# VH-VL binders against p78833: the designs that were tried, part 18

Target 1, 198 residues: p78833
Amino acid sequence: MSFPASTHVYIAKIIGKKGEGDKILDLLSKVNEHVLKSEPFTKTYYFARDAKNPDYIFGLELYDSKEVLENSHKTSNPFLAFANYLTSTHAPLAEPLQLLNFKVVDGHLDKDNLGPDAKDYVLYTEYTGDSATLKQQLTVNPKADTSLIIHSLDDPSLYAVVTRYSKSGIEPGPAEISGATSVSQQVIYSGVGFLNRP

## First folded at step 4 (VH-VL)

Design d13 (framework fv_ciduvectamig_arm2)
Fold by ESMFold2-Fast, scan of step 4:
Structure d13 (fold): chain C 198 residues (1-198), chain A 122 residues (1-122), chain B 110 residues (1-110)
Amino acid sequence: as target 1 above (198 residues)
Amino acid sequence: QVQLQQSGPRLVRPSQTLSLTCAISGDSVSSNSAAWSWIRQSPSRGLEWLGRTYYRSKWYNDYAVSVKSRITVNPDTSRNQFTLQLNSVTPEDTALYYCARDLTGEWGMDVWGQGTLVTVSS
Amino acid sequence: QSALTQPASVSGSPGQSITISCTGTSSDVGGYNYVSWYQQHPDKAPKVLLYEVSNRPSGVSSRFSGSKSGNTASLTISGLQAEDQADYHCSSYTLSTTYVFGGGTKLTVL
């Protein structure tokens, strides 16, 4: 209940060509500035690097509704500048932009906003399996600063979990769920934006 | 300083509900940086974690699988306390019951109540 | 039977060092650095002695140290003192977001 029932979640996978990560994050920094000042119904706007590939930018976005995304965010000047760069003749992406649609099942977000020098990790894990089993077995972790369980709007068998611990190097890794397969991505916490709107 | 003070009946008959209260001073039961646990100790099983309640944006409860069908841990913000209810008790539930605080940023129970010995006997 | 395995007892004399082991599985002790150790004197509640394998709360003597290798965590007490005579319990957080405990080890200092 900390999230409206209409909350729409995006997981963004932005895979840049070698050397493009810095420019992509710079453009997202401009978008974030606008989101923080002018888009009060955006709960989370967070982008950071994959731990293994600095040109792979992971995004977590929570909007109070799909209309906030469509009618406010996507029409903003900084977002259009970002979108125009990604589709330019320069062709900065190694793969087409992936935006995965989710709804919130349960969870909580960091209470504090992050500076660029944060030194810990966010773990993003996708689980594929029986929906009822995953819904029962995935639990919010009170030890995490962020512990968010989300369910795909496009694929009922897909759940994902986002966790962050305030201490670097001790995050548990993905929970073991009987009867499900999982794939995890470790994201360097220092990035652009906020996990929880201040 | 944070202190936990336990109260509740020390004798419970088989098939009845065991009910204990843990009163908190020096912290809030609705603190978003803590979880509040019940742990018991018996000679045969040693220490057993039973469950917890905690507040983030809403209340959450988690329970050990061994007691999940019989246990409820409830917060009471007005009295700054939390309770344990364990239904359908048997003599195997005879134990020393502790409440404890578990901080989000630290792994382990940093503050414990004094303990309550509960005997399940007819 | 407890979830984590500890020796039932250990003994030492003043000034010696002793080590207590705590063995679990890859889903608890072996999975992550979330092992805690508790000291319990007779008729008292357990007191946290170490957390996250080797971190000491303020006020805990540096004579107490912790380590972990694979599925086994160890508590080492150096320079044994009479007041160290107590029960020692290990605990670990699990991948199921629960806590499990060892059976406890009685330390005798004589």
Scores: ipSAE 0.030, ipTM 0.641, lowest interface PAE 7.1, mean pLDDT 87

Design d14 (framework fv_ciduvectamig_arm2)
Fold by ESMFold2-Fast, scan of step 4:
Structure d14 (fold): chain C 198 residues (1-198), chain A 122 residues (1-122), chain B 110 residues (1-110)
Amino acid sequence: as target 1 above (198 residues)
Amino acid sequence: QVQLQQSGPRLVRPSQTLSLTCAISGDSVSSNSAAWSWIRQSPSRGLEWLGRTYYRSKWYNDYAVSVKSRITVNPDTSRNQFTLQLNSVTPEDTALYYCARDFESEWGMDVWGQGTLVTVSS
Amino acid sequence: QSALTQPASVSGSPGQSITISCTGTSSDVGGYNYVSWYQQHPDKAPKVLLYEVSNRPSGVSSRFSGSKSGNTASLTISGLQAEDQADYHCSSYTSSSTYVFGGGTKLTVL
């Protein structure tokens, strides 16, 4: 429903080499335990597998401010263990780590943390185009469990949308916006963490 | 149903290149849920995993340390197959060679080729 | 020499249970839950019996079960049958993004 104006959104794209997805999620599970216990200003901490590639881990993180991310989250021992593994000489990543900074434009998050159906999905769509057009045409769906519109802090032509529908029979695909290009990713809903802090 | 069919020379001379092909039916060599491996079996070493190729946004290879300097595993998307090339072979490379699908949702080799016995001898 | 240690042979009688061990290190069996077991009959390619330590593919009998403690994984075959006579191989994913195999265990059903 409402987010602090200072809310910082972090999108993580963690593409592991074959077999690394489980190890990455195990480490993130330990980070999540710390987030739940010790990081009360983290609204969303969600990591799950791409629907087509089990070693591609998608992350969605919402912090009340960038300072929560920098001074609380990134300095925690389980986070440092996770980060050190990704940059170790073992070289577990197939692609360089992608970390994207966004701000919230509009939207709301799931009332539940993780749904009972592991085959349910979260849809993440990136739109590239005219900023004013995208801001006008991208709209929150009040019938979605999650419907979040975010705008890149680093690239004004980039917007993204996160949606989830828990009720069967209503799963609209990504909106097509005239004059913009889009790329969508389906993420298996079951994962590590939470979309909305309990 | 997925099937792997192997082909290639069964006799190779020392110092030459061992080359085998694995043809895939029922799946795509560029499937992002699969990796494609070569494994060999000999009485002295048992089963030995050699390497794999797989597509995730781009092509990747992983190779066992013991063969890394001599091995290439290459995909061919136009023919839906992948190949093993092992350079500078010695009699110690004599083995039964298998291709296999490394199926990521199961984390194991779920489909195997028929095997090719390769003898390295003059 | 194989990277993972298995007994060379094991034997049992019909109806009994047998267990085959597979011992590695913290960088393979101990580090990951990616242990697979393969059954191989004479002159045949290996067939996957278990993956991720204890999961059975469709069509594999529930008589085959797996477990892991520390650096050792185990395959247990209950209700032993004559057709279980075969070689059994364990494998594990490694911290180097490779696979290693055990030496294999010959099961004799007497």
Scores: ipSAE 0.006, ipTM 0.484, lowest interface PAE 14.6, mean pLDDT 86

Design d15 (framework fv_ciduvectamig_arm2)
Fold by ESMFold2-Fast, scan of step 4:
Structure d15 (fold): chain C 198 residues (1-198), chain A 124 residues (1-124), chain B 110 residues (1-110)
Amino acid sequence: as target 1 above (198 residues)
Amino acid sequence: QVQLQQSGPRLVRPSQTLSLTCAISGDSVSSNSAAWSWIRQSPSRGLEWLGRTYYRSKWYNDYAVSVKSRITVNPDTSRNQFTLQLNSVTPEDTALYYCAREGDYSWLDAFDIWGQGTLVTVSS
Amino acid sequence: QSALTQPASVSGSPGQSITISCTGTSSDVGGYNYVSWYQQHPDKAPKVLLYEVSNRPSGVSSRFSGSKSGNTASLTISGLQAEDQADYHCSSYTSSSTYVFGGGTKLTVL
């Protein structure tokens, strides 16, 4: 699938205190219901737990433009309830919310919608290095259900890759790029949302 | 029954372009569950994967590093075929060339259909 | 040379078992469960025998089995038959979304 040039990508890192993951995902589930019904210009709305820490929530969001994020998504009642909970006096986050801004370089999204509690392998990898080298060497994976290459809007040396494999037993590590450093996070889908709008 | 039928010159002079065509029947070159590859075989190097073309909402190409600067693999949806172009050939490019489908047994995990092969000699 | 290491030849007698190894790196055999094995008779295109390390396509005999440990995949042929005499090639997907092959192993059934 071609992506509009205006496509805005968010990577969300939501690091909850012990036991907060369930409440955070419950609130995001309400947001997802609203996104599916009322936000047709949101192409991906996917949140899942870190493989090692169930209170660390990874998010991948694709909007046709930054304007649909600001004017439609952020003004919705379920989103406001979610945002208000994160900033409440209860203080559910162990670390400040991280929202990283990216644009799409290349890739494809799932043909089929990923339901909640799927036991699928998702890998998110950040690469830091020479931009031209990373752009040349990072390749779309035809064996992945989702294979997405994104480039930071805030840091030209930062690229990231998201891959999803629905086939059982396939858990490849990140590609090695000569001259670049990489940090990867394995995500086990046990959350909410969709990688490709149905 | 998917079939791949190869055609193209069997003799190419050094420095020229090697050009082969693979015609597909029983499947579509734009199938979103397949990819279309070129693989060659020589006594000195064995089997070498050269590159692929495939469609997933748009066309993609991937190439082996050893040939990346000289190779193009292109689809032709109107004729349901794909081609190999390899520029600046040398005698080391002498090989038996196969086209192949990367089939969908479960996400493009094997070369399940092969063409008949074309022996290309690069000489004088 | 070839990216994956296979023995150049192996031999056995009818009824015996033989094993062919295929050794790569963590960026191919060790990193993915996308190892395939191909049988090639003289003057024929290769035919897929195993995919995803150990899965058999429809019509392939259960005498052919596959396994993987670390960076090494293995093809085992039990109950050798004369028609098994052929070249055997391993292949793996790579971290750069390409394929690599082994050098091939000639099986002689004595």
Scores: ipSAE 0.024, ipTM 0.660, lowest interface PAE 7.9, mean pLDDT 86

Design d16 (framework fv_ciduvectamig_arm2)
Fold by ESMFold2-Fast, scan of step 4:
Structure d16 (fold): chain C 198 residues (1-198), chain A 124 residues (1-124), chain B 110 residues (1-110)
Amino acid sequence: as target 1 above (198 residues)
Amino acid sequence: QVQLQQSGPRLVRPSQTLSLTCAISGDSVSSNSAAWSWIRQSPSRGLEWLGRTYYRSKWYNDYAVSVKSRITVNPDTSRNQFTLQLNSVTPEDTALYYCAREGDYEYLDAFDIWGQGTLVTVSS
Amino acid sequence: QSALTQPASVSGSPGQSITISCTGTSSDVGGYNYVSWYQQHPDKAPKVLLYEVSNRPSGVSSRFSGSKSGNTASLTISGLQAEDQADYHCSSYTSSSTYVFGGGTKLTVL
């Protein structure tokens, strides 16, 4: 199996006010340094800008367990500095922070820790529909460098897919699933962190 | 240099299982940069992709809808090979069967290496 | 019936150009830049001629070029030579992570 059954996935939607994206990513860069050096059970720690809005930050985080997230990651000084900034009286967020809890259904991560490419992007797609249908019809993509299928821990009708392709001009749109609604977000493959721990 | 060598019975009776093996040299069946496919060719249907097996931290299989209920593609890491099993064959399964390597971003994004082909006749 | 539509045959004379079309849907040819073309001589396995719509493997002549517009991919062979007489097959990746092929086109060099 490629992932422990205990793997906890966090999707972060950080919607900054105009001009806040730089500060948010700077703080996350400091968190990433700590994760890389001191949190070996964090498999993915990736934050990048929405393709259309540079102040909208998308995050994908994979922890070997909920315990790693709660006891190691959330207690670190750079994480606390980041969290305190988002909740400060400065009020840098345009919308409340969204932190979505998922488990891994299936998939794979980039085999190499590849650097950013100006033409590369990550596609994040949420599917809402019948759980059994979505579980059956969503499949990993052998052509993608990263292809993850994740299932909400809080909403059984919600699945999500994360894909990355290293070849420019090849990124397909999201798969269409009959009887389900979907919403997609393109994320520029640049910013902070790693999709697969180096 | 990568080569694929096919073996298996060339005559199968209707309702039996068609079984072919593809031996790989010069690459690993568990390569993270390839997938291993079976493709058949007949005069009436042309080329048909049947299915693949590939390794990305664990083994995955994908199959064409037309054969999905009857087909299994299995890797064998100890012998560096993969197999095709097609159950409940009919005369319509008579075809030239190829194994092929499907590349990804380290290789050509195509079927770049093909086996020699095995003509399988389904007949009594 | 093949999933992708190709003309059954095409012909040309040495030195001419010909084009072979390959038409699918938005869930295969139109949705992905994973269109490949294969050349097949009698009694031989298909050989990759073009991949990712227009890329040539090492050793493939620049006389072979590919393009795509909407749901139709095209193979163009310029400066036809007798050796080009063969079957040509298009293939595309699909939204179901499978592959589909065209019916094949017999090229006759007259």
Scores: ipSAE 0.284, ipTM 0.741, lowest interface PAE 4.5, mean pLDDT 88

Design d17 (framework fv_ciduvectamig_arm2)
Fold by ESMFold2-Fast, scan of step 4:
Structure d17 (fold): chain C 198 residues (1-198), chain A 124 residues (1-124), chain B 110 residues (1-110)
Amino acid sequence: as target 1 above (198 residues)
Amino acid sequence: QVQLQQSGPRLVRPSQTLSLTCAISGDSVSSNSAAWSWIRQSPSRGLEWLGRTYYRSKWYNDYAVSVKSRITVNPDTSRNQFTLQLNSVTPEDTALYYCARESDYDFWDAFDIWGQGTLVTVSS
Amino acid sequence: QSALTQPASVSGSPGQSITISCTGTSSDVGGYNYVSWYQQHPDKAPKVLLYEVSNRPSGVSSRFSGSKSGNTASLTISGLQAEDQADYHCSSYTSSSTYVFGGGTKLTVL
């Protein structure tokens, strides 16, 4: 799989107060309905819970360009309703919203066919270190259903990797890169949206 | 049915490039159900996987960290073969070199077909 | 100096069962079900004996079985026979999209 050179990747870290995860995902499900029907240039729109904290919502979004994100997605009515909820006087967030801008280095999104007994394991890992070393050592994983390598637009020392495995019994820790530090997050697959547009 | 046949020099001098070829019959080097690997074996280090090439919408390569700065594994679709180039060799690269197929279809995730092996000696 | 830990040698008598362990980390053996075992007789290329932890290729005796618990995979050979005398190698896929091997185990049938 190839991606347009203009592809813009957005990582969202939405840490709600206790009990807010359900409301946040409900609002995002309405955004997702609009994305599927009206935003054909959104390749990935995926939001799901952190495995350890159900009120921590992880988001992975791929747009054909930054213009799609800014002029199509962020101006939609369901998105504005979602954004207005997060900034409302109710103050549903435990921590400030974190939005990270990336570009695609290499990878592929979900393979065409999943087995009938699939168990989805999704891992998001951030690597901080020497950019040239990380670019050389991070590789697309041929046995993953999704394997995506992304590079921060704001911090050249930051790379991230998203992997998904549908086969039972596959729950790997992250690759170790000598001289780099890493932080990983397991995400429960079965949130809102899609990894590869149907 | 699928066979791998190796060829290349058996003696290489230190600092030169080690070059081996693996010819494939009974399968395609661009098959999306396989990857094509080089593995070496020495008494001191046992079996070492060195790298692979494979086709999935485009060509990919993966390499072991220990050789990544010196190694290239390249497919040749016109001749249905793949090659190993290992630059700047030292006596520590003396080993029995195998090409092998990684199969990831029909319930296989293993090196199911191996070449005959080529003993490469690095010495002056 | 191999990435996966195997005992250097194991011995048994005909008719016995022996087990060979293969220990890695959560980024290889522990995290994937892509563990393979290879049998190698002197002056021969390795031959796949088990794949995906416990699956046997056509023609491999049911005396050979595999399992995995945590970061350790195991090969068990039951009803040991003289022809089982060989080197046994484990291999695992890794989170770096590479393969690693164990140091190999020499099986002696006494």
Scores: ipSAE 0.433, ipTM 0.807, lowest interface PAE 3.2, mean pLDDT 89

Design d18 (framework fv_ciduvectamig_arm2)
Fold by ESMFold2-Fast, scan of step 4:
Structure d18 (fold): chain C 198 residues (1-198), chain A 123 residues (1-123), chain B 110 residues (1-110)
Amino acid sequence: as target 1 above (198 residues)
Amino acid sequence: QVQLQQSGPRLVRPSQTLSLTCAISGDSVSSNSAAWSWIRQSPSRGLEWLGRTYYRSKWYNDYAVSVKSRITVNPDTSRNQFTLQLNSVTPEDTALYYCAREDYSFLDAFDIWGQGTLVTVSS
Amino acid sequence: QSALTQPASVSGSPGQSITISCTGTSSDVGGYNYVSWYQQHPDKAPKVLLYEVSNRPSGVSSRFSGSKSGNTASLTISGLQAEDQADYHCSSYTSSSTYVFGGGTKLTVL
């Protein structure tokens, strides 16, 4: 699939207090039910746990446009219930919610339409460096089941890459880009969401 | 069984375009678990990977830096084949050219090779 | 020159063991477990012998084994047989999603 030029990518970093990951994912599961049934312009709605911290929830979301995110997704009742829980007096978050805005540079989400699985090796990598260099050197990986390159809308020096490998034993590290720094996070699919809308 | 069969001219003059075709049987050029590569072999350079084409929601191409400015690897889904075009050839492009399948579902290696085509670049 | 370094030749007698090295960089052999070995007899296309450093395709003898330490991968052939006389090529995937090959090693038996 090609991506519309208007495609808006949202990276969510939701760091819960100890034990909150399950409740956060339960609420996101209800949002996901609504997204599948009622939000046809949401192309990806994927949530996973940080491999080292099960209360750190990573989200990858692709919308056909920023307007779909703002006017369709954020106004839904399940989303509002989720958002209200995160900001409740219970204070379930260990750190303030991080929401990062990106656009798609290139890539593919699910080569075989098999869907995501907890056994997949999934890596999210942020690259900081010269924009022209990163744009030229970051390449779509033919061995990956998902290989997505995204560019920050807020910081031109920031690119990110999501890779997924479903084949057992395949756990490549992030691509090394000369002149750029990188930070990687391995995530484990949590049973909530999809990479390529069915 | 998967087989690759090569065809194309074996003599090319310097500055012209080298063009080879690889016909695929037993698999689809648009298979999501494969990529289709060209590899050449010469006494001076040994084996040298030149480039690939592959389908994952859309067509992609990757090329070796050494040939990137002169090379196109192009799929043809209607004939189930892929081609190599190498522009502005020099005698240094004289080599035995192979097409090959990159199998990503099992080996993650070049598991099927064509028979090879010796291309001589001379005037 | 080839991107990966192999000895030009090795030799052994039937029943002996030999090892062929393949040295690259952290952006290919050292960075990935996508090292493959190919056997090539005269006037034939290369045939995959080992993949992912040490895995054997169906039908490849257990006499062929592979390993990797740092930036160097190795192919070991035990119990040498006359039929093993061939050229051996290593290959590695790279950080740029390309492939590089070694210069090839000619194995002489007897």
Scores: ipSAE 0.449, ipTM 0.798, lowest interface PAE 3.1, mean pLDDT 91

Design d19 (framework fv_ciduvectamig_arm2)
Fold by ESMFold2-Fast, scan of step 4:
Structure d19 (fold): chain C 198 residues (1-198), chain A 124 residues (1-124), chain B 110 residues (1-110)
Amino acid sequence: as target 1 above (198 residues)
Amino acid sequence: QVQLQQSGPRLVRPSQTLSLTCAISGDSVSSNSAAWSWIRQSPSRGLEWLGRTYYRSKWYNDYAVSVKSRITVNPDTSRNQFTLQLNSVTPEDTALYYCAREGDYSFLDAFDIWGQGTLVTVSS
Amino acid sequence: QSALTQPASVSGSPGQSITISCTGTSSDVGGYNYVSWYQQHPDKAPKVLLYEVSNRPSGVSSRFSGSKSGNTASLTISGLQAEDQADYHCSSYTYSSTYVFGGGTKLTVL
């Protein structure tokens, strides 16, 4: 089996003011060092820039359980430093922080972890529609290095898909699902952290 | 060297189930770097991909919409093989059937190894 | 009918170059760089000639080259030889994680 049934997925959308992306990623780099060394139950800890806006940081986090997120990750000193920066009087965010809770429906994470200089991209797509239709029609992609289908814990009509292709030379679009609306974000793979814990 | 060897009946009656087996040598059916497909060829339709099975921490299947309601592609790890079952066949299912290895990020991203082909006739 | 459009036939003389087109949609040929080309001689299984639009497997002659523009992929065979006489099939991966094929092109070397 790929994932414990208790696996908690956290999507972070961190939209900084002009020039804040570098500082946000620097702080997340310090959190990632702690995650690698001290948080063994974190399977994915990945943050990278939106392809169109370098100050928009996308995050994908997989924890073996919500307990790992709440009691281990959110209480760490590097995380608290990062969180305190985002809420400081400096006001680095252009938009309120978005944190979204999901569970894994199906999929796989990249077996090979590319280094920070990888030129790949990650595609994140949200689908809103009939839950049964989305569950049936969203499929794991065998050609993808990462192909993950997740379902919102807060909104049953919301599914999301994360894909990464190391061999694509163009931007594959998201699958179109009849009767559902979709919003996609392309993320430059090179960033902080890991899609699959080494 | 990877080889695929096909076996199964060459004549099936309408409404019955078409069943073929593909034995793999030189690779594992549970390889994380491959998928295992069935492709058929007929004069009227040309080449037509039918479905695959593959292992990525668990087993997955994908099927072409034209056959999805009638098809099953199953791995057998103990015998290192995979099978095609196609239910409720009609004369339109008469074709030369191939099994093939589909590579992914670790192999050729194509159908790089093909079985010898099995001509299946659906007739009464 | 096939999902991808290829000419039914093409012909050339030894030493010439020929090109075979393969036209699809933005959900297959245009959407992914997973276009492959297969050569098939009579009574034999197809053999991969090109994968990922332009990559050659080990042992495939550099006379075979591939390209893609928008929704159309092309196979070019330069320095045409008698043994190139065969059927040529294009294939593309799709957004639904399936494959589609072209109708095939019969190459005659005269």
Scores: ipSAE 0.007, ipTM 0.573, lowest interface PAE 10.5, mean pLDDT 86

Design d2 (framework fv_ciduvectamig_arm2)
Fold by ESMFold2-Fast, scan of step 4:
Order: sequence, then structure tokens, then C-alpha cells
Structure d2 (fold): chain C 198 residues (1-198), chain A 122 residues (1-122), chain B 110 residues (1-110)
Amino acid sequence: as target 1 above (198 residues)
Amino acid sequence: QVQLQQSGPRLVRPSQTLSLTCAISGDSVSSNSAAWSWIRQSPSRGLEWLGRTYYRSKWYNDYAVSVKSRITVNPDTSRNQFTLQLNSVTPEDTALYYCARDLTDEWGMDVWGQGTLVTVSS
Amino acid sequence: QSALTQPASVSGSPGQSITISCTGTSSDVGGYNYVSWYQQHPDKAPKVLLYEVSNRPSGVSSRFSGSKSGNTASLTISGLQAEDQADYHCSSYTSSSTYVFGGGTKLTVL
């Protein structure tokens, strides 16, 4: 069981104003309940706080196709309530919403779906550089519970890696790739949703 | 109890392919909690990890840079085993070859095969 | 040369303690808690003695202990016994998702 070739990945960066993180996660919790019950073609639906900023909500979403995202997910009542809140006159966002489109290059998701012994964080790293070099040098990690390599649909020089490890007492750094620049973000695992559909 | 049993030719001529098999009992080669490695030992280089195969929704293979162009580690689910194929061998490939289990949740080789001494000579 | 540095040999007498070091870089020993130690008797496969720096597999004597500081991991054997005479190998997981080994240390119990 590999990922369908049509798999569409969204990375969401939702940076709320002070105190908005709780409200954003509450709305996403309602979306997640609907996704679990009614959206069987959504493989990953995961939202959690940045380790340094509790109002910065990181999202990782995997859909079997872009059509699942557009026709099933974005048309749901809980999603519309969430989206309408973000764009409301209340203006809850500190920075413009970022939604980044990716495809899966390779990888695997948590075997235990939020496994009890896994690290309490997810590491998200963006790499910018020569596409052929990044494709060759970014490798799936068998020691990670989640190890996902994704390639931007909008910027061929951009790859990203998502990892999560079993509890070990160490914080692994991102892989260092010569000739590429990287920026990493640690995301507190405890949040809303799932890395691998149960 | 998990056991690994190795088999294969012990003499290989230079430029030929070295091929060894590791049969698994007590675990599945397609277990999503393990990876299956080949490691060799020689007096000049000590222990060297060569590569692994593992199943996580699909099969993956990883190889050490030093052998990457010549090596294949391949699983066989029907016989519950995995193989090492090393192409274009030279006398420098003369070594004691081991297969080993690498659990996802433990960073170490917890079970080893008995070893196979492979000599590369004409 | 081996990727990790170990002394070629170490010796001790029964009842004493000895320590074997294993030095790498920030991309292996220093970067992760993924150091293992293997004991190897002549004509035998290596046997895992410690994993994840200090964890003992079931059946391994509490005389064997491990630690790590920066880029150096250490195996300590207390209460040396004649059967401890063997080669000891350290290993570490790397930032490239591979394993590297030390050169091995021959322990002689005199």
C-alpha cells in the first residue's frame, strides 16, 4: 500500500493574533470530527501548534486527489464555518493565510496513528535548491514513525520533509544538504486530527 | 524467538556477482516494525553496514554510499527471506557477511545471522 | 578507516572496571541517542550488549553500562570476568539514516 499518484498535499500555516490559536483549533476540531466520519478519502488531517508560538497553527493534509479536497472537504459545513471565521471582519490572523500545494515524492505515515510511544512533536523542514539534487538526497527514514518527502507543485525548487519519531529523549535536526537552504519548524504533536487515518 | 539463517556461495570470482540469502523465522520480512540489514566484517575495514530493506506501505531499500552503485537488497515475502546481491566484486569485497534485524523502535541490530565468509579470488 | 574512533585495545584484571570510548561527530554520536555496543567472541556473530546509549537487552548483565557526553559514547564494564574477553564494537545511527561502526576494541582480561 503506497500513496495514489493523484495524492494532493496541503501545508497550512495559520498565524493567529494573540489568543486566537485556541479558537482556530476548536473550529478545526469540529472539521476533524466530520472528516473522520464522512471523508474517507482524506488520509491525513493534522493541525497543531508551533513549538515557539501557540497562536501559529501548522496543518498537514493529505487527500487521495485534488477533487477530494475541492468537492468533499471544502464543501463541508464545518470547513465553511472554519474558513469563514478566518476571513471574517473579526480579522483573527496576524499574517496572511499560507496554503502550500505539494505532491508526495515518497514516504510513510505513523503506523499506529498518533502512537502512544512516539515523540510529542513533528519536525517540518523546507528545502530550497536544485530539484535533481534534492530529489536524490532526501531519503525516507525507516526509524521515523512518519517520514514524508513532498515536492511543491508551485515551486520546483521547494521540497519539504515531515518526520516524527518514537520517544528517544533527543531532538533530531533536519538533514543537511550541500547547496540547499533549509528552514525547520518544530510542531507540538498534541493537536487536532490524525497523521494516518485509523 | 527470532532466528536468521544464512546461505549462499562462499567463493566468488572477481567481476562476478556475490549473492547471499537470509531466511527469517519467528518474524515476518514484511513486518512494519523491522528493517532487514546486511553488514560485513573484514580485518582492514572492520564492520561495515551495507544496506537494508523494509516494508512501510511499500518496499524501501537504503544503501551505504560506498556500495550503492553495486548493491541490491531484495525481500521475498513468499519464502520469508531477503537477499544481498553485490555486483562487480573485487578482492576488497572478501569479508564475513552477516544479515541482521533492525527494529523500528530500537536503534541497534538485535538479532544476527551466523555469518558467511565470502572469498573473492580467481 | 572506521567512521567512529575506538581504542584498538584495553586490558584489565578480574574484578576491576574498564571503560571503552567511541568518538564520532555531531552527525552521528553527538546528534542522536542511537549508539549501540556489540560484544563479539572469536568465531561468533556480534551480540547486542547495549542500545540507545544505555539500554540493556533482556539477559545482559548490569555490569555493562553506557553513557554519552557530546560526541563521545562510553561502555563501562564493572567487575571484570574472564568471559568478558572479547572484541567490543560501537555503532551509531547517522543524519543520513545509515549506520556507522567504530574500529573495534579488543578487551584482554589478564
Scores: ipSAE 0.035, ipTM 0.653, lowest interface PAE 6.4, mean pLDDT 88

